# Designs tried in a protein design chat: VH-VL binders against q86l99r1233to1411. Part 4

Target 1, 179 residues: q86l99r1233to1411
Amino acid sequence: SNKESLPFRRDVIEKVINHLRENSLDTEGIFRLSGNMESVRGIVKSFAHGEPNLSFEVHNISNALKHYLRSLDPPLIPYEFFLMLLDARKNEDAETIRNIFWKIPSDNRVVLTLLVDLMVKISENSNVNKMNSKNLSIVFGPTILKPRTPTLDRMALMTETQLQCGIIQTFIEDFHYIF

## First folded at step 13 (VH-VL)

Design w2
Fold by ESMFold2, look of step 13:
Structure w2 (fold): chain C 179 residues (1-179), chain A 122 residues (1-122), chain B 107 residues (1-107)
Amino acid sequence: as target 1 above (179 residues)
Amino acid sequence: EVQLVESGGGLVQPGRSLRLSCAASGFDFEDYAMHWVRQAPGKGLEWVSAISWNEGYIDYADSVEGRFTISRDNAKNSLYLQMNSLRAEDTAVYYCAKDMGEDKYGSGFDYWGQGTLVTVSS
Amino acid sequence: DIQMTQSPSSLSASVGDRVTITCRASQSISSYLAWYQQKPGKAPKLLIYAASSLQSGVPSRFSGSGSGTDFTLTISSLQPEDVATYYCQQYNDYPWTFGQGTKVEIK
């Protein structure tokens, strides 16, 4: 990657998610529609410095959250859980996915719970915002669940992407069982 | 300043191949989906192909599927289009286009290159 | 494939006139529509995204409206530098498709 990874700031992520919970549930295309690139850059910098600037149109804030989460190293779901989760998803094994979730470090679990709860609330209002669980899984799958080394094989990469999305979709649809 | 610079166009006979390149600067190339869009002389715009930020989604217009291959090299900030089995109908200016979004969903093309001309003629 | 139909194919107007270009989708595309301006010999330039959001650096005389199947681009007061061909584009589903363009000229 040519860009610098960003520090994990749990308190910042919680503030951003709470803001979106209060301001985005009626927003068409939330997390799907893009924001202004320069605004999003500035907002991401404010997250990294611990002083989130949320005085922007909501699509700029949702896009800044996506870009911030993608730039974390290690990612929100640490690398060591990637293969285990993909294998559990291949086997359609929600019980194993739940067991793996509870092994993730506690700060990461808190943030994941808040993030997936936001996605559940968005998907429950999809008649208005047009974002169902599958739409959200496409946005967040590769963003928060990443391999340490990406595959070079085209077919394997497509299969991995489908599984990454499937895990996030399982988190949303089976929220009360897993979380 | 965002810049996209295409290269590799030229005059070729039908059935031959060309490889187009697009050099990107002024933004975090690895964060965005990228596309090729073409415009035949005196005609409108036609979407050709897309590749997502992580290469997990790739798609092609029906007219080029099986003949063209899109790829990217995030370390070099570069987008490519391998064009095989070229036909007269492929004659166009080819534009490299930056998506505002990252995945298969997007918001349109906020930046374009100036294009490279491909002419396929016997 | 989603068909995008622009109207009119061309128009002539005087400096200062209000100009409206329409774009109709063959099925609902929600608000997932962009407008581009293309001047002769140049690459297209984004004007409007998400049906109504103005791209940075685009003059405020440009505006977009609509959702679902019917969309408009409005130039509130036509200027000499607005002579161009304008395209709408849907990004709801692949393949992404453009309208055939509207050529705008000064009388």
Scores: ipSAE 0.691, ipTM 0.893, lowest interface PAE 1.8, mean pLDDT 93
Fold by ESMFold2, fold request of step 15:
Structure w2 (fold): chain C 179 residues (1-179), chain A 122 residues (1-122), chain B 107 residues (1-107)
Amino acid sequence: as target 1 above (179 residues)
Amino acid sequence: EVQLVESGGGLVQPGRSLRLSCAASGFDFEDYAMHWVRQAPGKGLEWVSAISWNEGYIDYADSVEGRFTISRDNAKNSLYLQMNSLRAEDTAVYYCAKDMGEDKYGSGFDYWGQGTLVTVSS
Amino acid sequence: DIQMTQSPSSLSASVGDRVTITCRASQSISSYLAWYQQKPGKAPKLLIYAASSLQSGVPSRFSGSGSGTDFTLTISSLQPEDVATYYCQQYNDYPWTFGQGTKVEIK
């Protein structure tokens, strides 16, 4: 990666998620449609500095959140949980997924809960916003659940991505069981 | 300033191979999906291939599936298209295109290269 | 595959005229449509994304409308520099597809 990682700021992420919860549930294509690149870049910088600027069209905010989360090192779900979660997904073992979630550090777990709760609320309004649990899982899977070193084998990478998405889809669909 | 610079086009005989490159600058290349789009002389635009930001999704037009391979090197800010078993109908200007989005969904192409001409003839 | 049909295939209009180009998808694509302008010998340039959002730096005489299957690009007052071929493109589902293009000329 040529891009520098950004600091994890729980308070900033909470403010951004709360803003989106209040402003995005009726928005068609939320998290799928793109924002303006220069606006998104500026908003991400404001997140990193601890002073989130949320006076933008909602697609710029949602895209900035995706870019910010992708730039975290370690990621929102720390690297040590990656293989355990993928293995649990391969075995279709929701109980193990739940047990692994509760081992995640508390700050990360709070943010993850808020983020997945937002995705649940969006998916429950998918007749309006056109974003169901499958759509959201494709957007967020590789963004928040990442290996420390991506595989160089393309077919293995595609399978890995499908499992990453499946874990996030499980989080959304089984939210009340897991969280 | 965003720039996409294609290279590697030229005149080749049917059945031969070419490798196209696209050098990207002025944006965080690793954050975005990238595509190849082609335009036969005097004709319209045809989408050829896509690759997501993390390479977790790759897709091809039916006309090139099995013959072309898209790839990217995020460390070098570069996109590639390996074109094997070239046919006359592959003759086109090939454009490197930046997706506005990162994943398989995308949002259209906010920046394009100037294109590189591939001519396949005897 | 989702077919995109543009009309007209070409048109000729005077400077200052309102120009309308339509694009029809063979199935619903929601608002997942872009419009591009291409001048001879040049790469396409994005005008409109998400059916109606104006790209930065594009003159306000350009606008897009529609959702579902029927979409329109409007040039409110045609200028000499607007001579180009215009393409719509859906990004709802792969393969992504373009309309066949509309060539706009000045009388």
Scores: ipSAE 0.725, ipTM 0.901, lowest interface PAE 1.6, mean pLDDT 93
Fold by ESMFold2, look of step 16:
Structure w2 (fold): chain C 179 residues (1-179), chain A 122 residues (1-122), chain B 107 residues (1-107)
Amino acid sequence: as target 1 above (179 residues)
Amino acid sequence: EVQLVESGGGLVQPGRSLRLSCAASGFDFEDYAMHWVRQAPGKGLEWVSAISWNEGYIDYADSVEGRFTISRDNAKNSLYLQMNSLRAEDTAVYYCAKDMGEDKYGSGFDYWGQGTLVTVSS
Amino acid sequence: DIQMTQSPSSLSASVGDRVTITCRASQSISSYLAWYQQKPGKAPKLLIYAASSLQSGVPSRFSGSGSGTDFTLTISSLQPEDVATYYCQQYNDYPWTFGQGTKVEIK
C-alpha cells in the first residue's frame, strides 16, 4: 500500500534492458501484456537489491522493469526537467527536447538511451510484436517522467499524461536526432 | 492474500445518487489500473469504468458517462464510484475489479470483489 | 464497440466429457481476450488471459486458444465443480466488452 521508493541502480537496469533486447523483440504485446503479480514483485525486489533475477518468462521481466522504474525517486528523468519537457512537447519543439535531454545527468542519460533504443527496436518489429511507438509511449510516459508534486485537478492530470506520453513518443520517433 | 471489498450499495429512487467504495489489500494498489464492472440480476457482465494507476486515464461506458465518476485514493488503497442521476437500468451488482496491468491497455481482471448490490426502483 | 458473440448459450454434458465454448469478435482483437468462470451467487474468476495463458491456480483441464476473431475455451474432462457460466471478454479497445455467457450444466 504505502510503497517506499527504490534506489537507482544503473548496472541493474542495463542488465535488464540487455536481457529484454535479446529476448523480447518478437514477443507479442511486450510491455503491454502482464506478468504474474507475485513473480513480478519478487523480481522487482531482486532489482532493488542489486542482483537481478532474470530466470523468468519474459513478460514477468518486462513488467518488473516497469514497476521498478515507476518506484524510483527521483524518477529516471529527474523532477527538474518535467515542466520544461512538457512545454517543449506542447510547442512541438524537438530541438528544445534534445537540448534538455543533454542536460540530464550522465548516468540517467545512459539508461534513458538504452531504454529508448530498446523501444525503437521493438517498434521497428511492430508487425510481429504489435507494439508501435504510440503504444510504448503510453506504457513509459508517466513511468519515467513525473512531476515533483502531482496535480489534484483531474483534467490537468489527464492533459499532463498525454504530454508525458508525447515526450516518450518523440524520443522514440526522433531517436537519432535527440540521442 | 488479495482482497477487494465493495460497500455503499442499497435501494434508491431514480434520480438519486450513491457512492460506492472498494477497499483493497494484499497487493500494491497504487501500481494497478482498477475498474468497475456490473451485472444486472440474471444477466451478463458489463464493463462500467476504468482508472489507470496514476489516474491519468479514465474512461466510462457510454451508458454511464456524464453521470458516474470513478476515482481512487492510493494512500487509502481505495477505489470509488460516484453514481449520480441513477436510473432503473443501473440496477446491478457492482464489482470492483483489479486489472493485471496499470495503464489504459490493461490485461484482464485477475481479482474481483464479491460485489455490492445497487437497486434503483420507482 | 467490439461485439463478442459466444456459442452456445447453454450446454449440458456428462462428467468426463470434453466441452468447448466459442467466442467470436466483430473485429480483430489480436490475443487480447480473457475467459472467466462465474458460479451462482459468486464473483467471476479469471481462467485464461491473453487468449491462451492459464491463470495461476486454475486446473490444467482448462485451456484457451485462438487469435484475431475466433477463440475457444476447452474443458478437457468436465467435472461437477465446473458447473458455471463462462464469459469471454476483449480488452483490445474501450469500451471493454463481454460475451453474453455460456451456461454449462451436468446431465
Scores: ipSAE 0.685, ipTM 0.893, lowest interface PAE 1.8, mean pLDDT 93
Fold by ESMFold2, fold request of step 15:
Structure w2 (fold): chain C 179 residues (1-179), chain A 122 residues (1-122), chain B 107 residues (1-107)
Amino acid sequence: as target 1 above (179 residues)
Amino acid sequence: EVQLVESGGGLVQPGRSLRLSCAASGFDFEDYAMHWVRQAPGKGLEWVSAISWNEGYIDYADSVEGRFTISRDNAKNSLYLQMNSLRAEDTAVYYCAKDMGEDKYGSGFDYWGQGTLVTVSS
Amino acid sequence: DIQMTQSPSSLSASVGDRVTITCRASQSISSYLAWYQQKPGKAPKLLIYAASSLQSGVPSRFSGSGSGTDFTLTISSLQPEDVATYYCQQYNDYPWTFGQGTKVEIK
């Protein structure tokens, strides 16, 4: 990695998610359409410093959230849960996925719950915003669930990405069971 | 400022191979999807290949599938295109293009390199 | 594959004229469309993304509109430096595809 990792700031993430919950549910392509790179970079810096600047067009804020979450070390779902979740998804075992979720540290669980609830609300309005659970899972899978050491095998990496997306899709579609 | 610099083009006989490189600077390369786009002399633009930020999604135009391999090295801020079994119709300027997005979806190419010419001739 | 058809293939206009280029997709692409400018001997440059969003540093005389299958790039007052070929490009589904280009010249 050539960029600095960012600290986990629960309070910042909650403010950003709440802002998006209030402002993005009708937005076409939310989390899929990109923002301006310079604006997104500046917003991410404001998140990292604990002073989120949300006075931007909504796509810049949604993209800044994605980039901030990707830059966390440890990630939102801590590294030790990666292999367990992938194995549970491979076996199509939603009960085990639920059990693993509840072992995640409390602060991370709260943020993850808020984030997935936002994705549920977006997907429930997909006839307007064009973002269903599959679309959102592709955006967020590798962003919030990642291995400590990525494999160098291209085929294995593609398979892992599919499983990462599948876990997030399960979170969205089975939200009430898992969370 | 964002810069993309392609290299590795040249004149090659049909059936031979070339490897293109693209050196990126001025942005967090590891955060974005990257693409190759080509332009035959006097012709329009043709998308060739894409690779997502984490390499978890890779795709190719049908005309190059099985012959070309896209790859990236995020530690070196570099994008590559291995071109095997080259054909006359592969003759083009090859552009390295930065996606505005990160995953398979993308949002268009906000930055382009100046291109490197590949000529495949008997 | 989604075909992108541009019209016209070329045009010639005077400095100060309003120029309109259209792009039609063979199926709905929502707003997932970009416009590029390519000057002779140079790489393409992004003008518009998401059908209507102006890229940073692009003059405000450029604008984009449309959704679904029909899209328009407008140059409100053509300038000498706008001599170029213009391309639309969809990013709704792979393979990503470009229109064939519209060459714009000064009379």
Scores: ipSAE 0.709, ipTM 0.900, lowest interface PAE 1.7, mean pLDDT 93

Design w2
Fold by ESMFold2 at other seeds, look of step 14:
Structure w2 (fold): chain C 179 residues (1-179), chain A 122 residues (1-122), chain B 107 residues (1-107)
Amino acid sequence: as target 1 above (179 residues)
Amino acid sequence: EVQLVESGGGLVQPGRSLRLSCAASGFDFEDYAMHWVRQAPGKGLEWVSAISWNEGYIDYADSVEGRFTISRDNAKNSLYLQMNSLRAEDTAVYYCAKDMGEDKYGSGFDYWGQGTLVTVSS
Amino acid sequence: DIQMTQSPSSLSASVGDRVTITCRASQSISSYLAWYQQKPGKAPKLLIYAASSLQSGVPSRFSGSGSGTDFTLTISSLQPEDVATYYCQQYNDYPWTFGQGTKVEIK
């Protein structure tokens, strides 16, 4: 019952994102529809092992990526950037968001750039895949941007979740400005 | 093996409270959204409430909103439903249901508990 | 709220028959629909998710089809163990809603 955090493996994440770029842009509900739990669990273990197994139906791969990213500690966007980004989002300040992004460690920035570029490509095909920037932000906001100390206050938690989603939506919609 | 075990059902008078618990095992509970679904005797299924993996999204059926509170404790692999101001129409078997997904979106309930009966009668 | 209407409310068929159950949504739900089987005294069991994806361990005689507002669950060759009540459920938008159920019996 105590899920172990997983190591950040840039090379693995790059391979998985590239696979999804090649295979998922026309897939309805990508990142929204679930995969088979046993398959997803096995794929996540292969990511953590450094040898990603991508011989699965695309929904199993996309769900494995979500679960892997959520299991990272520290998260893809390191804890130190959480409050700064939320504050910048409250002020609708895309310039400050951009400045904060460029302070993130380089390995994390490369992965984040690839991930958000994938989301941009998916959202550009939303007429086919049904996943626009708002849909993707709900999936990825809390997954990649997390507080070091989770709040216990329900109102604060709901506000934080909305801001986390808003930051990812900003990344997608203002991709060429920020990245 | 995935297991969901509900507890806390029973016979209560109208206006009283009950707290349901659901103990989860055999999967990474903290990765998934969880729901309560109920079934009145001889009736169909009714979705009651949802809570996302990180608790950032919570929602309720109109019939229970303001009276029921869903919560989870990921450290204890447990889901809860606090039911206040109970009414006769709340009489049902209450199921703990695992979502295949994690956030407010989902893909259906791949695992269900066997349910706990709540009877509200004077 | 999205209403889900199943048809028929009940049916009887012989072993080996092809059985179809339909589910209609009051507005488009894309492919965000699940089918469940429930036997008396038991919890529901997932059969189909995403309108047409077969859940692990479910016999291949079960299939789902449709998108938008009209969906079908098909049992290609009815077996005695398929006697149950079947429910559709949309997960396009909250509140999530179920159809009223279709009771399937062997004649």
Scores: ipSAE 0.700, ipTM 0.895, lowest interface PAE 1.7, mean pLDDT 92
Fold by ESMFold2, look of step 14:
Parts: C-alpha cells; sequence; structure tokens
Structure w2 (fold): chain C 179 residues (1-179), chain A 122 residues (1-122), chain B 107 residues (1-107)
C-alpha cells in the first residue's frame, strides 16, 4: 500500500515526548510492546493534524510516536546526513558523529535532543522498564535515520541497519558528549 | 478488513522447490514485521521465519536455515517464502502472519492467513 | 531456545465452568507472551497479548495473567464456541516458540 508521508511538526513531537517523559519511565517494554492497531492509527492522524490526542494508554502513545516518526519525509535526520553518519559509525568515530549532529538543521536537532534524552531516561530505569540503550536503538535506528534510496543488496541492507542502530546507541550512551 | 491470502502450496517431490506468496490488504503492510509459521498435519505450531518492516532483520528456524529465503515487496503488499531442497519434514500448512510490531523484537501475531498446504512426498 | 510447557494437554468441562490453562517458560520472558485459539481447519486467532491484554473483538470471558515464567489463560464461563486448541507463545527471544497446545472439549 502507498502510504502518504507526513509533515514534520516540531510542536507536536515535543508535546508527545513530554507526555511520555511524565508517563512512561516505569512502563515495562515501552517502545517494544505494541498497542491496539486502530487506536495507534487514529493517534498518528491526530499528530499529523497538529492536535495530538494523548488520552490513551501509554503503549498506544509510544507506538503512535514511532509510526509518526517513520512516516516523516524527509526523516527526522535529513537524508543528506545518512552516509556520513554511517561512515563515522563504521569507523567508531564519535567525534565525527558529534560534528555531523551539529550540522543538522536546528529544528531537527531540538527534537532529536528531546527524543534521545527521553531514551536516556528510559535506559537509566531499565531495571524496571526492561529497555536498555541497545533495545531502544533497535526500535529507533531505522525509524529516524534512512537512506534516500534503499539499497537493493541484502548484505548491504543488513549492515546498514546495524550501523543505523549503532548510531542511535552512540547517541544514547554518549549523550552528554554529543549533545 | 485485514486480509492475508497465501498461495503457492502443493505436492512436490523431495529435493524440489516451491515459492509461497502472501497477499496483504486492509493495513499498512510496509509498517509491520511479517512471519511464516507452519503446522504439520495434526501437530503444533512452529515459527519458520521473520522479516522486519524494512528488511533489515531476517531470521530463520534452524531446521530451514540455508534452504528457505523470506522476502517482501512493500510496493506490492506481498510476502514470499522461497523453499529449496524440500524434505518430507517440511510437510505442513504454512501461514502468513502479521506481527503487531515492526522490528526484530515483534509483539506476536494479530492476524493470520488461511494457510497453504505444502506436501513433500515421493 | 525457550521451551513453553502447557498444562493440561487436554481437558473436558461443562458449559458455564471456569477453565484455566497454564503455560510455563523455561526462563523468564517478562510479559512477552501471547495466547491463541485454533479451531479445527482454521488459522490461529489471537486472544491475549503482552500476557494480559485482550485483543479487540475477543469476549471478556477470556483473560490472561502472569509474568516471568508462569502464565495462565482463564475462560470465566466456558461456552460451546470455545471448543478449540489453545496455544501460548513467547516472543521474548528468537526462535519464537509455542506451547504444545491444550485441547478444550465440552462434556
Amino acid sequence: as target 1 above (179 residues)
Amino acid sequence: EVQLVESGGGLVQPGRSLRLSCAASGFDFEDYAMHWVRQAPGKGLEWVSAISWNEGYIDYADSVEGRFTISRDNAKNSLYLQMNSLRAEDTAVYYCAKDMGEDKYGSGFDYWGQGTLVTVSS
Amino acid sequence: DIQMTQSPSSLSASVGDRVTITCRASQSISSYLAWYQQKPGKAPKLLIYAASSLQSGVPSRFSGSGSGTDFTLTISSLQPEDVATYYCQQYNDYPWTFGQGTKVEIK
């Protein structure tokens, strides 16, 4: 099915992240456990219209955020940063990753900072919520960092996915250095 | 509204190949992980293979690794299973299953197809 | 691999009875467990996900409980249409694995 891409709405994403910061840090499996598909679809629609409806069980809200971010075009981390970030991660070069982050447009940087800070707070409480930095990186890597043109090669695609996850894991684990 | 329709099953001799297809409708196929699950006649359920929403994670049961290949075509809302070097123990109904989640973690199967029978016999 | 053991393998109960089916995991799976109902000749149908969350359209007489290694599916008042085989499934770790099934009959 050909799904419509959704517009980047900084104000909506900030409100949703703030809601999750207040309501999800003790929630087992947050961002890993699924919500009700029809509820999630309706919530994503409310995000896209600029009036987020947050009167739902927290797993429906977290899943709606994932689906909204995945539907953005361009993605939260704009396409032009994809190859340079992957190369920096392949070389295990956190300094270069930090330098690239600061070149990202300011609205995207603010949202990314809030999102990664939320992931840091979740991971700090992983004894309760069961979501460490590795778990969160798997959820968010390909969601927010995407190529403009997907590779057709299976081996390259799997390697790219691992690098996408690794970049998000680096953001979480080295948050204070990078952000 | 959600519909998964498998096809491509049949009777084949050991060592031969089959390709299973699953046509999806009623949901945003490209958002979800997809799986194949099989059930030998009169037996329980066995997970066979998974593919994540973006194809970045693919995995197989040990019993089929190296012989089966899962793939998806998000433009056609279709899931596939290429089954090579078939053995008698591959005889089963093969189900296309929608994951509630999208990545390698997944969250269980909220929708299943009707299944397609594969019989491997001389 | 995480082994899932269901008890009992089969049971027979009267309409209106409370029915319980247990599922034990060989290691902790937190709450990453689903319950399915399968009628003869049909595909499985999701009843419960995340150990205790009821899927849309499933009658409220079905409930799930448990975490870690021990899980229970309960049918509060058995109905004729509940005759089926019930499976638990863990999705904590690959390969995903199912219990061997519990056949529920009436009489």
Scores: ipSAE 0.698, ipTM 0.895, lowest interface PAE 1.7, mean pLDDT 93
Fold by ESMFold2 at other seeds, look of step 13:
Structure w2 (fold): chain C 179 residues (1-179), chain A 122 residues (1-122), chain B 107 residues (1-107)
Amino acid sequence: as target 1 above (179 residues)
Amino acid sequence: EVQLVESGGGLVQPGRSLRLSCAASGFDFEDYAMHWVRQAPGKGLEWVSAISWNEGYIDYADSVEGRFTISRDNAKNSLYLQMNSLRAEDTAVYYCAKDMGEDKYGSGFDYWGQGTLVTVSS
Amino acid sequence: DIQMTQSPSSLSASVGDRVTITCRASQSISSYLAWYQQKPGKAPKLLIYAASSLQSGVPSRFSGSGSGTDFTLTISSLQPEDVATYYCQQYNDYPWTFGQGTKVEIK
């Protein structure tokens, strides 16, 4: 990798999600619109060091969260759950997706629950913020659910991306059943 | 300093192929979507193709679909455009453009290369 | 495809004048719009993203506004170095599309 992997810091992610819950539900294009690259890089560094700096315009903070989550190794949803979740999504099996979710380690489950609850709240206000469950699933699918070993096959990669997005969309739309 | 440097342009006859390259530096190339944008002489800008950070989304303008192939090599910080079956109307300066975003949505182009000229003429 | 229509196609103004360029989308694009400046023989340069956010290093005399279908780029006090062609570009949906451009001159 050309880039440093980052440590999982549950307390940092909780603070960032709570900040976004308080400040982003009416924000058009939240998680879709980008921030300033230099600002986002600096904010990600503050997350990685355990002292989140949230004194920025909200798009810089939402983008920093995306970049931070993408840089985690292991990812928020640990690698061993990747194929199982994709197969369950391919079979349209929400019950199996729920069963797999509850096997995820507890710290990861708490953070994932907070993150998806934020996405549910955003999608419930999509008339204002323009971000429905489909939009959010495209943003977060490959960000939090990724394979240990990247595939070389482009068709397989496109199919995996669609399934990754579908799993996050299922999390949002079936939140109270799964979580 | 963000830098994008295109290469591989030139004068070719219709029906032939060219391969454009774009060398990126000064940012984490693997985190961002990348695009090709072209500009015919004396004309406006035309989006050509996009590739997402993880290659999970690729798309093309209708005018080039089936003839052009976008690709990236994140280990080499490089973007490519394979252009087959070239036509006179493909004559343009081709720009490598960095997306501010990572996925298919994107957020516009915060950095551009200086372009490489492709001339297709019999 | 989403069509982007700029007006005017060209304008001439004096140094110090306030100039406004408009861009209209054929359907709502929310705030998913960028403005670029292109000088002759040079690559485009990003001025504004997300309809109204000023890119780093761009002079504060540039501003953008609008949402939905109608957008404006304003230069509060035209300077000699602002002579260029300006393009709007939507990133709401593929294919991404640009306006036809507005050529700004000093006379």
Scores: ipSAE 0.715, ipTM 0.895, lowest interface PAE 1.7, mean pLDDT 93
Fold by ESMFold2 at other seeds, look of step 16:
Structure w2 (fold): chain C 179 residues (1-179), chain A 122 residues (1-122), chain B 107 residues (1-107)
Amino acid sequence: as target 1 above (179 residues)
Amino acid sequence: EVQLVESGGGLVQPGRSLRLSCAASGFDFEDYAMHWVRQAPGKGLEWVSAISWNEGYIDYADSVEGRFTISRDNAKNSLYLQMNSLRAEDTAVYYCAKDMGEDKYGSGFDYWGQGTLVTVSS
Amino acid sequence: DIQMTQSPSSLSASVGDRVTITCRASQSISSYLAWYQQKPGKAPKLLIYAASSLQSGVPSRFSGSGSGTDFTLTISSLQPEDVATYYCQQYNDYPWTFGQGTKVEIK
């Protein structure tokens, strides 16, 4: 990677998610449509400094959240849970997915709960915003769940991506069971 | 400043191969989807291929599927197009294009390279 | 494949005129549409994304509107430097497709 990893700041992520809950549920293509690259970069820097600047059009904020989450090292779901979750998804085992979720560190679980709850609220309004659980899973799968060591095998990458998306889709669709 | 610089174009006979390269700088290449777009002389624009930020999604125009292969090397900030079994109708300027987005969905092309000319003729 | 049809194919206008270019999609593409400007011998340049959002550094005389199937690019006051070919492009579904282009000239 040619970029520096960013610190995990629970308080910042909570503020950003709350802002999006109040401002994005009716927004067409939220998390799918892009923002301006320079604006998004500046907003991500404000997240890393602990003072989120939310005085931007909502697509710039949602894109900044995606880029911030992707830049975390370790990722929001720590590396040690990656293979366990993929295996549980491959076996269609929602009970095991729930059990693994509750082993994740407390601060990460709180942020995951807020993030997935936002995705649930967006998906419940998908007739307006055009973002259902599958759409959101494609956006967030590889963003918050990734391996410590990426594979070089193209077929394995495609399979991993499908499983990563499937785990996020399970989180959204089975929210009340898992969380 | 954002720069995309294509190379590898030239004159080749039908049935031969070429490999195009695109060197990227001025942005976090590993965060964005990348595309190839082509333009035949005097004609409009045609999307050729896409590759997502993590290579988890790859797609091709029907006219090139099975013959062209898109790839990227995030450590080298480089995008590639392997072009096999070239045909006269592949003659075009080939552009490297940065997607505004990262995944399968994308959001259009905020930056383009200068293009490299591929001419396929006997 | 989603077909994108631009109108007109070419136009001539005087400096200061309001210029309108339309783009029609063969099926709904929501707001997933971009507009590009291309000058001879140059790569395309993004003007508008998400149907109506102005790209940074693009003069405010350019604007985009529309949703669904019918979209418009407007140049509120044509300038000599706006002589170019303009393309719309949908990014709703693969394959991504462009309109045929509209050549704008000064008369």
Scores: ipSAE 0.676, ipTM 0.888, lowest interface PAE 1.8, mean pLDDT 93

